# Designs tried in a protein design chat: VHH binders against Probable flap endonuclease 1 homolog. Part 33

Target 1, 350 residues: Probable flap endonuclease 1 homolog, of Danio rerio (Zebrafish) (Brachydanio rerio) (b0uxl7)
Amino acid sequence: MGITKLAHLIHFDAPASMRSKEIGDYSGKIIALDTSIVVNQFRSALPGHLKLSPLAGLFYRTLAFLEHDIKPVFVLDGKPPHQKRAVLEKRAQSTGWSSSQSPNTGSAFNQECLRLLHLMGVPCIKAPGEAEALCAHLAKIGTVNAVASEDMDTLAFGGTVLLRQLNAKRDSEITEYSLPKLLEALQLKYEEFVDLCILLGCDYCDKIGGLGPSRALKLIKEHHTIEGVMEHVNRKTHPIPLNWQYKDARKLFFETPKIDDPVLAWSEPDEEGLVQFLCKEKPLKEERVRGRMKKFREMLLKRRKQREVNMQMGQTRQSRLEDFFPATRKRRAESAAVKESSGRKQFKIK
Key: E = the ipSAE of ESMFold2; O = the ipSAE of OpenDDE; V2 = 0.75 times the mean of E and O plus 0.25 times the DockQ between their complexes.

## First folded at step 19 (VHH; framework vhh_4orz_3)

Design z3 (from z1 with A60D; at its last look DockQ between E and O 0.71; V2 from the best seeds 0.65)
Fold by ESMFold2, look of step 19:
Structure z3 (fold): chain B 350 residues (1-350), chain A 118 residues (1-118)
Amino acid sequence: as target 1 above (350 residues)
Amino acid sequence: EVQLVESGGGLVQAGGSLRLFCAASGFTFSNYEMAWLRQAPGKRREWVALIYWSDDTDYDDSVKDRFTISRDNAKNTVSLQMNSLKPEDTAIYFCARWEYEEGDWDHWGQGTQVTVSS
């Protein structure tokens, strides 16, 4: 959820900022994933007391991403900010919700995710706070191409591309949201968009009563800030929360996570380490894990052979084009330079 | 091609018993968790019982101590022994395979009707 009815607002007021996609469209892309998208999916599918661990789901899902030539970067939540804990507690008190509705189970599970993803040769980063904020930051600075999450908070944190329902399931229908196109379609600055998100409803403070998406958008376009909106609404029909902490919420959305730009590398999974962890320490069947790893290696070999065929065709055509576009490739800078300095469709290195 | 075929349903009086069977083919049966789910008229499909590849079992609270799930890896079958049946057990019962890659039940049988009369 994250931002109440934001997906609805985008659908009706900024449809050009969203697009239906297929998982194959993300071949070669670096995608930051809020690890909770896998965890929540598994926890929603079965009663939590069963031995069908979300960790096993993360293993299989990660292999599927790698088979589609996605370069995943998993991000784990740190401690939630005080603003979010207070709002969640008030909402739980009002509705009687239990703590079993929380998406994160704690530090021990995070350590198991880190161990798993290390064994799989996939980067995993623990955010200092919200995973969505770090994911959005990584997209903003160009370290990743997109963020996969189910929460629209990613856009409010400044994430340039949000993918919903990136799960590699056979029936998956991926929706891509572009923040730059969204801001252009709404004719809003990012700062105005953040205030709009707060008016719509977020996890970090209460909201003004009685404001629907259309009215909230109109007010922000007219008055530009929450402060301007408050000066121009009838407070009896649109009650303003007492001691409303919208400034703290705004601060959280604007905050840059204090983490250096990571150096990302993907390596071959450690099958023996995975069998030890998942089958000997956990209840997965070794034959099934090894069979899945064999399928994975066969798929990578098939993809490598297809790329060798494509390179021979491209190399023949590129021998004419590369005379005019000399290739320069550095791991981090190469991705940015190639996108700006050439029309190459595929990268030979990360 | 994965196939699951349920059988053994029927009409039974409250307090009675039935045994359901699921014949599986097209995959290495002994490697998979298998389950029984049920769908009463007008209700969503609900989980009933699960048997792990290791033969461990789990049950929904509404059927615990009345139903017993079992498997025969030599015959590729899953069974559900249903005792002390109640009218609220009336449903179509489905055999399903758990698939971690889908994060869901990826194959279902056609189902077998169980009707429990008062």
Scores: ipSAE 0.471, ipTM 0.763, lowest interface PAE 1.9, mean pLDDT 83
Fold by OpenDDE, look of step 19:
Structure z3 (fold): chain B 350 residues (1-350), chain A 118 residues (1-118)
Amino acid sequence: as target 1 above (350 residues)
Amino acid sequence: EVQLVESGGGLVQAGGSLRLFCAASGFTFSNYEMAWLRQAPGKRREWVALIYWSDDTDYDDSVKDRFTISRDNAKNTVSLQMNSLKPEDTAIYFCARWEYEEGDWDHWGQGTQVTVSS
């Protein structure tokens, strides 16, 4: 669920941090995706017992990204933090998905995702912990241009650009969030923003009861920290959870995922490998897979031809990377040469 | 253009039987999983039965052992045999196509009304 009501808060209090975009705006961009989010979008549409493979969804979605000249980087979940166990258990209970998917089934599925993505020629990275944290980190350090996720936690983890509703559908409106603009609009430091997110409610700890978004924002602006807020809230109207683990949650948001330098490489999909995996080992119809691959190749060819035509016409729409990351013009500190006007005041000794 | 046309609905007494039909056109029918969905008044549309391209079938627990979904690829049709009908089965029934690219049911017809009287 991510950060409770953060999207609402941003919409009302920081609308300047949001932009409506189209999938075409991200042509040539490297986008990190939490694989679980992509897969879960397909799972949520179906009863859990249906044999309709979420891997098929991942296959189709990945091709759609590539067709739009998006360079996807998929990130897989590692070991969930212990702070998230309670939330995971609750989710398992509510979705009827028996948490009894043995930690082993999740791992098996992750391996299948890895295999699929490898066959598709797209980079996949296993996170040491939560995929969103790693996605956010990759965006923060500039390895990727944006994170595609429905989870607002991405911003709390320090992801600089969050894309919501990136469904690779032609007519889908994407909402782009900028963390720097958000912080500016809210007049918060990142540390204060994280504390705000914790107050709003996150997956890693309880929240103060009855504290709405507007009040939470006001309190953080006034007191700057959760500790400061706790000193000033009315405990009768806003009960503080017993053994509130907000410090652990805070630490989690600030923690940098430890990964080796990722080698991001994209290659052509292995169609025969995909057919073997999706159709022989999985229950997809071969004609569907091959038909979709044919369409994919045709679209790539069309795009190539169009690029050639555009180049000939001098319309190099080089989507200037500069348009996505306005180079913070380092204000050259004009070294104001303080001309020491040594005004020798000649003290006339009368 | 993808078209799905449902038929076979009607009024039936509790314990009775109906057979619904769906005629499909505008796509390679044999490549797709097909389903029956239903929507009761004031309720959300719900999945009822699914038939895979391989002729495997799945059912919602509420209709299991009472309903049978089948397909004829030569005729581009999917059918739903409904036995032991209950008043709770009263709904508009839709034939729907599953599309992996959409991650959803992407096409259905106008539906056919099934009314089960007590």
Scores: ipSAE 0.792, ipTM 0.925, lowest interface PAE 0.6, mean pLDDT 88
ESMFold2 (binder alone), look of step 19: mean pLDDT 83; pTM 0.824

Design z4 (from z2 with N31D; at its last fold request DockQ between E and O 0.71; V2 from the best seeds 0.66)
Fold by ESMFold2, fold request of step 22:
Structure z4 (fold): chain B 350 residues (1-350), chain A 118 residues (1-118)
Amino acid sequence: as target 1 above (350 residues)
Amino acid sequence: EVQLVESGGGLVQAGGSLRLFCAASGFTFSDYEMAWLRQAPGKRREWVALIYWSGDTDYDDSVKDRFTISRDNAKNTVSLQMNSLKPEDTAIYFCARWEYEEGDWDHWGQGTQVTVSS
């Protein structure tokens, strides 16, 4: 699901807003992830009846992110909006499926993800509605640096930086989208961009018939709003949906999620708890999990030691420069602030 | 470093049997789920049988009760005993390793051809 052909439009009409990146470029960054998108990547790689657990995939993926010095924030979907459920039910009815046959990605699996991520010491937040909306909001207010998702809706929700293909695979190529650069390249205001996304097709309402991406962009640039576009299209060649709910869709993209700004903390994974959950209660092999955790701890130790060396090199260089130049102005130290920093090691990976 | 080498394919009449072998090297074999997949002419590669690290097995419905996957952790081999073969079983058969870190079958052999004549 997502905004139809938005990635294609950006590629051809706003390539300056895209950049190829490597996972190492995100060292030190806080990245919000839609948990269902990450989990579904593992589900898509397998025939559906196999006993290979997407939860195990989430465990290994999360360790890989932490090893790359990424601070992940996982977000779980809450209640889907009525507008999206209606569109999904209409599409399911067209295929002969009923609403009672929805995928089993419900509360029980979300509880397992919450337990896993808690044991891993990684924040997991349940959104009041769509996870993408909360992820985008967290980026918009600066709580996270980027959103990792395959869903282009992130940009329509106001997410300032979207990462696609952040998956830690060896040959993975990450595409970074910048919303500010996108708006600049298209010469659109955010509100005009949201209306463009609705014209392209979204999960929250129908779209105008026969209207392709290039024409939709041209019309929004000329007329600025869906209302203006409707006044200037030939209704016979571009039929308007009956009782078109575009205003409800627009409202959903503009809504601020109803949550307090979260306090995010990362702590050391609980290896014994993870072994109990993944190996004793689930079918993972204990020796493999413990071996992977050992590798993880060794990687973190190596990274800490390398940073200690780098800090000594920086301190040594600064001291030698000060020896060469006349005395600079003297400043007294703020001793109280230094003492409080030592009590927060649970918030950082060492 | 990881290598998977399939063998045992060939031409066989419908109703016949073949046994495929996969020799594995370059990793701790007993830790991994292993599978056989196949690719028929003009079709996408599809799953056939899986054997878990624990020795448990799963099969595609089209081969259930005809095929048996097994592993020998001492020899680092995966085997596929194929009985009651049908022309529809004609394909290149691949041995593969599941890797959660990649979220995919991250290593394959070159495949072994199985051809079932009417």
Scores: ipSAE 0.498, ipTM 0.790, lowest interface PAE 2.0, mean pLDDT 82
Fold by OpenDDE, fold request of step 22:
Structure z4 (fold): chain B 350 residues (1-350), chain A 118 residues (1-118)
Amino acid sequence: as target 1 above (350 residues)
Amino acid sequence: EVQLVESGGGLVQAGGSLRLFCAASGFTFSDYEMAWLRQAPGKRREWVALIYWSGDTDYDDSVKDRFTISRDNAKNTVSLQMNSLKPEDTAIYFCARWEYEEGDWDHWGQGTQVTVSS
């Protein structure tokens, strides 16, 4: 879910804001992730009654990031905004996931995620509301380099860099979105962009009927605000929702998450703690967890060795370049003492 | 290379029984959850039965009490005993491996056709 057809709009109207990247391009980068995105990928693949733990997915995904020298920051959802209630209800109806998973179950699972991530030595922050909003905020203020999400809401929340399809797979093509470049390409202010996102359709309110992406963009460029657009749309062809809550949605996008300054620290995973949690308390096979941890350590070691080799080669290349470009020692102009051989031609007068 | 080879499908009358087999190779079989999936004509592939590494089992409600999934770790095989077969059970049946790294069924074979006549 997220902003309806925003990706399509960007592809056609602002392609310069998009770049194809590889996971290796993000080595050493701090990336914020909505934990729910990772977890939901596993949940959606299986019937809800199966005992295949989404925590296992989180475990494997986290290791994959670390193996690529990505520094993940996981963000957990807090209390959903009241504006999202309608969407959540619809989702609950469609997935047969009875909303009866007690608000308590979600909280319990979040605690398990926190515990897992702690054992893995990666930072995890609980958002006061939507995780995407906090991720976006962290990117905006420069605490993280990018947000990895499939949800285009990240851009609407002001996230400066969005990474889509950041999969732990080496061969996965990542699409990077730049909000600044997007705004420039669309010739919109951020406020106008948010209104555009609302017009396109978001999770927090209804949208004007029949208004396509191209028309929405044009109208925002011309009228700058939803209010301006509403004054100029044909209400017969583009019906405005009754009691349209676009102002509340707008406010939500502009709201800054209130969090304390996060201390982001990464440490080595606690394998024994992970085995205790995932294998003794949860039904994961110990051999798999330990095997995966072994592989993780081997990959880290390999990377370290490669860095050492590269440093040595760089030093050798620098030394060779210095050898090839000998500092042109200024040839001291040997003052050729022009020995004025005063050849005294003795004019013998005879 | 991971390989899964399904067998045992065929034509059977309603109320009849079949036993499907899957031979696995190329991975540590005992460490993985295995499943049977099926795909009927014009329908999406659906999950039928799952056996965990522990030996625990789960079933789709449509096959519960009729189908039994089992595994032999020594032989790297998964089986599906299908009893009281119904015409609606007609499908291609696939043996599939669950991979946590992928968050999905990452491997399955060519499948075996099961046809239940009315």
Scores: ipSAE 0.794, ipTM 0.925, lowest interface PAE 0.6, mean pLDDT 88
ESMFold2, look of step 19: ipSAE 0.488; ipTM 0.777
ESMFold2 (binder alone), look of step 19: mean pLDDT 84; pTM 0.837
OpenDDE, look of step 19: ipSAE 0.784; ipTM 0.921
ESMFold2, look of step 20: ipSAE 0.479; ipTM 0.770
ESMFold2 (binder alone), look of step 20: mean pLDDT 83; pTM 0.834
OpenDDE, look of step 20: ipSAE 0.780; ipTM 0.920
ESMFold2, look of step 21: ipSAE 0.481; ipTM 0.774
ESMFold2 (binder alone), look of step 21: mean pLDDT 84; pTM 0.837
OpenDDE, look of step 21: ipSAE 0.781; ipTM 0.920
ESMFold2, fold request of step 22: ipSAE 0.436, 0.475; ipTM 0.758, 0.771
ESMFold2 (binder alone), fold request of step 22: mean pLDDT 84, 84, 84; pTM 0.847, 0.846, 0.846
OpenDDE, fold request of step 22: ipSAE 0.793, 0.793; ipTM 0.924, 0.926

Design z5 (from z2 with G103S; at its last look DockQ between E and O 0.70; V2 from the best seeds 0.00; counts 0 for: pae E 2.1 > 2)
Fold by OpenDDE, look of step 19:
Structure z5 (fold): chain B 350 residues (1-350), chain A 118 residues (1-118)
Amino acid sequence: as target 1 above (350 residues)
Amino acid sequence: EVQLVESGGGLVQAGGSLRLFCAASGFTFSNYEMAWLRQAPGKRREWVALIYWSGDTDYDDSVKDRFTISRDNAKNTVSLQMNSLKPEDTAIYFCARWEYEESDWDHWGQGTQVTVSS
């Protein structure tokens, strides 16, 4: 899923765009999540026929985020673009998940996710199309601080910050990608970067055969556009797909999702509603749900107490805005006081 | 501390039967889904059978109708009755707990060896 070998390219050609982080680094941050990605992580852990509900995973994961003072914004997929149909069909065939999950089952599950997230008191937004595109957009405009996803196409959609491996585990190493730093490191404009992503391979069109990441990068640097690249590639060694829909893919990456201004609000979870939904309507054991909610409340109380203590001790860890916005140290213009030593050498004319 | 202790493995001829046992401790056993996993030499660990907290069961297709998973909540035990054993069933069998927070099997024991001779 996503942009083929982009992570590899970044690791080798733009390592400065990546940072290792911990979940604690995102305390107080608003993070957009593609709900499908989060849910699929739970599905992939189990055989598809098992009744272990991915909603349970979503429930536990969301609480874990909240316990770390992360403000999650979940985004649901809308109608997939027609360009992705081929990829979706292939995936359905490979996972044995019969594509026969009727468009209706996906919708029903999405409604269940919405209900769960509502009961949990976390905002959920339905995207008009790809959730990743909307997540990326929200990050781009500053509505959220970052996108948590395993899909690298978030960067292609213009997401400014991508977090990989955000799994709410204490010992999990998060990799943070910065799109601005990436573009700087690669010496590319965003438009050129999108074309690079298409050349590497995306979910929306075919790719030029045999074109590796290093060569793709070089060609984009030299020719700036896919059109320019096509004029200079050897078509025998690098066959161009017939009816290559790269322009449609490009348009998709540049398209701004049309949504109303989202009202992002977080509230206390409705425990009784959660028990009704997860335990009475779904097969979760009530004692587990209530036990987990108790733990959640205890963790929040502990965090509150710690904040109070820290405030009293004057250790307001003001998350220095400087840590997120490295103060561009204004290079103190060393005012080179050019001491005009007007050494009037009085040439005594003898 | 969560502990799972498997027993009941051994050598059996093809077509024979074995019953595996797992004793659980250190957690509220009745709240958890339990499973049997197996790992054959040079292969990845695979899921075999699952029993939900409710008593419902699921099986991998390879063992369906041959294996039966059961639990006794009063004794904190889970069992696997294995009938019509095949050489392909040769593996180390593990009792495992499902943890939703981890979205994985978070605990298993040392396992018990099952060897089915042709």
Scores: ipSAE 0.779, ipTM 0.922, lowest interface PAE 0.7, mean pLDDT 88
Fold by ESMFold2, look of step 19:
Structure z5 (fold): chain B 350 residues (1-350), chain A 118 residues (1-118)
Amino acid sequence: as target 1 above (350 residues)
Amino acid sequence: EVQLVESGGGLVQAGGSLRLFCAASGFTFSNYEMAWLRQAPGKRREWVALIYWSGDTDYDDSVKDRFTISRDNAKNTVSLQMNSLKPEDTAIYFCARWEYEESDWDHWGQGTQVTVSS
């Protein structure tokens, strides 16, 4: 379940690395999304055995992102890594639950997501392993501007910008985390941060007993590596796990996914193909899908027209301002407007 | 303004029956999935029965064969016939609308109390 208490640690020890945001702040941005975000939201509201399709949720969410001028790149999970498979097996044995009883997972569902997103004109990539690792890699190499996920281990994988709660809901409270600002605030190298995450608790190995977030951070700042921490902790109060697999976990966080940098393109959705897939083959009502597509086209046209108006009015207003406020008058505004100079470059909607 | 108004709750002896009604307004009712959920004291709301726009139905196993959900698109109503009631069916029952765009139940009624005496 991600990195135990990392959000708490960031909130108290590195608050400068996090910001509250609105979906409109991401206009023009390319965002990698773990497709399970939408699926998990759908499944948290309904049991997975019902006929309702999480593909409908993905369809509507994708339109909302496109309406906000977000360029989404959806990433699907591949096969879980060995380290996480052990955790999944323990979970299955403990509950009597098996992965084969989890509908809406597996290769068939991934193929349906791929088909849907192709019809919507949006890139969809199947990761060789965990989607989070590929999403983080794409951000690290600059192919995308940010990663949208609820899983804090995106930061441990090297994801430079993590967005939590990115969705199209009216009351969404988006939190942006910056890995560079986090490392700066904590005064840690990335490699030290990964070891901190392992000490806090991750899905890939056990952790040292009795270490809270503050103590773990202090130890990493003092000793720099898990090896150094192990050398200096009181083993009586902080027992070390038997055959502790922390090196395998560390390697997993450092591993570069084996995939070339993709060439990404977005195109207009295929409404007739979407109706065939979602309404004829799946249980969505055609009137609902066609109505939503009509709204989508109208909103894109409105956005384009408004941007054309803003450019014309902004350029005209800037020229008028320069004409009516000579350089000598700007000296008084200059002393008060040192903080306003960036605002004067903004185009305003009339 | 979307409105969902439940009615038909009350006190009933174990083994008895009740019929709940939900009056819907402010939206194109026939296009939406509708459901009954319930919340017992101190518990989270749990799903009870779902009726699709097509008229298909699904039920939680605990109420299957005892409860029947139905809809009347001409009257914009959803009903829940509850038979063979048990004390564990005691709860506030809510009518709810499914919204795919939210991936959630986006509108709820105020609920109607059902109390089953042993």
Scores: ipSAE 0.466, ipTM 0.775, lowest interface PAE 2.1, mean pLDDT 82
ESMFold2 (binder alone), look of step 19: mean pLDDT 83; pTM 0.829

Design z6 (from z2 with G103D; at its last look DockQ between E and O 0.02; V2 from the best seeds 0.00; counts 0 for: pae O 3.1 > 2, placed apart)
Fold by OpenDDE, look of step 19:
Structure z6 (fold): chain B 350 residues (1-350), chain A 118 residues (1-118)
Amino acid sequence: as target 1 above (350 residues)
Amino acid sequence: EVQLVESGGGLVQAGGSLRLFCAASGFTFSNYEMAWLRQAPGKRREWVALIYWSGDTDYDDSVKDRFTISRDNAKNTVSLQMNSLKPEDTAIYFCARWEYEEDDWDHWGQGTQVTVSS
């Protein structure tokens, strides 16, 4: 669960920050994905015998992205912050998942995901903490173009562009959120926005009871901080949680993930390696894996041919197949040194 | 506690037969897919036979038509009949439970050694 009712608030109060897009609009774009979110989509969505295993789902989804010329960057969760413990416990209780899944099982699965993604030739980064935080950070610094997530926390973590419903379906409508436009529309600073998110409800602390989105927004606009809001709320109608850890939550949202400079490289999938892993070590049918890989290659070839035709017709440089797996050199975000020409016009007050 | 106990392994000549058994306990056996895995020296573990909760079976191509997996839900057992054994079948054989949500073999026993001599 991300920020409670934030999507609702944005829809009503900041619709200009949202755009409807198609998967084709993201051709050539680098998109960060929280691996856990992608995997979990396959766990929940398909009834019974039609359910793809989580790894199979990840395999198919990744190929679909690549077929659309999307350059995915998968991010894995690290150690969850202590602030999230309560939420994790509640989720475990609600899903019947006994919290007893040893911290070790998550690690084993993550290793399997890493192996799969490596064999698929797509970059995978392990976050020091929350994957969403790292995804958001990567977008913020321009290493990736967008974050694909269903979790609105991405915006709270400072992700500049959030894509919802990026499921690699041709007919799926993607909702793109722009954090800069959102802040402008709401007339909030980022710090105020984070406090708003905390007031709405996040995974890292409790929230003020009875405080709806509209009221929360109004209060933040008027008082600018949670501290200011607390001074002006009626505590009888809006009870403040005991030992409210909103400061810790705030700190978490502002924290920059410490990672080494990621080397983002895409390469051709290793089909034999995939067969060994998915079909010999896992119980997937080889025919299905190889069939899907064949289709993938055919799609790439088709795209290449189309690009060639377009080039011949003088239409703009769509990325060559050779560019499909370019070792993306670290685009150092050229910090546009906005030379503040401080023209100090010395008004000589005579 | 989930327990899987393999038995039936041994030394056999090429062309011979063995029947492996696995006794399961500590979980609702009928709700899980079960498999036999094997690990040869210096090789990665691989599944060779799978039986679904429905009773459907699947086999690795290397053992197809030679091996037969079966289960008895009343006794919480899974068996592997191995016929026409080859030296290449030499491995430690494990009975394993497949956990769909984890997308992994979450439990297996100590294994039973199968050695096929030329």
Scores: ipSAE 0.049, ipTM 0.481, lowest interface PAE 3.1, mean pLDDT 84
Fold by ESMFold2, look of step 19:
Structure z6 (fold): chain B 350 residues (1-350), chain A 118 residues (1-118)
Amino acid sequence: as target 1 above (350 residues)
Amino acid sequence: EVQLVESGGGLVQAGGSLRLFCAASGFTFSNYEMAWLRQAPGKRREWVALIYWSGDTDYDDSVKDRFTISRDNAKNTVSLQMNSLKPEDTAIYFCARWEYEEDDWDHWGQGTQVTVSS
């Protein structure tokens, strides 16, 4: 899943675009998550036939994010593009598994995720196509600060900040990737980077045979486009796929999702609704869910009291945090008008 | 502090039976899923049987008709009745607690050895 060898290339050729982070570094941040990728992490922890619910995992992780003052936005896949279905079916034929999704992961499961996240007071958005593309778009236009995903093609879709391993576990090591720093380090334009990703291998078309990451990078830096690369490779050592649909793949990475910028709101979870869903309809123990909700409410109250203290101290005319995280046009109108500031004097803390 | 202590292992002939016990302390036992896992020499630790807080059970296919997991919430114990034992069942058996927040088994006992000879 994702772009083959991209993480390796970044590690060796653009390490300055990577940072190790802790979950506390994301306090106050809005983070878009591809729901299917998050859910698949829970399913891989146990055999898939067990009654332990991935919904329980989603519930607990979402509470942990909220306790760390993270504002999550979950994104659900729409219909996958034809190009991805064709590649997945070709790979399924060669490996012996079908392209159809299991009954436990289809539309019914998406409705369960929607119900859970609604009860938790957290935005959940259905993408018109790939969730990753919408997540990347939301980061690109500033609606969210980052995308949490394990899939490196988030960067190819133009996602400005990708977080891997954002899971709120005690032993998790979060890696932050910056697309602007990556492009600067590689000395590539975004369009050249997309062609590089296609050469490295993606889910939307085949790749040139025998072409490793270092050679692919060198060729893109020299020739700038896949078309230029094709004119300059030895076709015996680097065979070009028949009817290679790299232009369709390129268009998918450049495509702006056809959706208006969403209006995002977070509210307190509905504990009685959660108990009904998770404990009466699903197998979770009510005492544990209610105890966890009590802990959550207590932590939220402590955070609110600390904010009251901070606001009184902030009346000494220190910089406004809001100037560093500008809202969308819709959010700006809803959050009371705050003019974006320029110049260092407005932001100085004395 | 959470503690899990296994007992009841030993040497048994193929076709025989053993009953394993796990004593739990340091947490509200009745609220947790509990399991038995096993580790044969040179192998990874493998899940064997799971018992939910409700008393519902699940088993790995290799033991489904031979092993029975049970719990006693009054005594904070989980048990594994092992019948029709095979040499392939030879392993160190661990009891473990499931933690949804970690999406993993978060506490283990020291294990008890089960050896099945033919």
Scores: ipSAE 0.477, ipTM 0.790, lowest interface PAE 2.1, mean pLDDT 82
ESMFold2 (binder alone), look of step 19: mean pLDDT 83; pTM 0.829

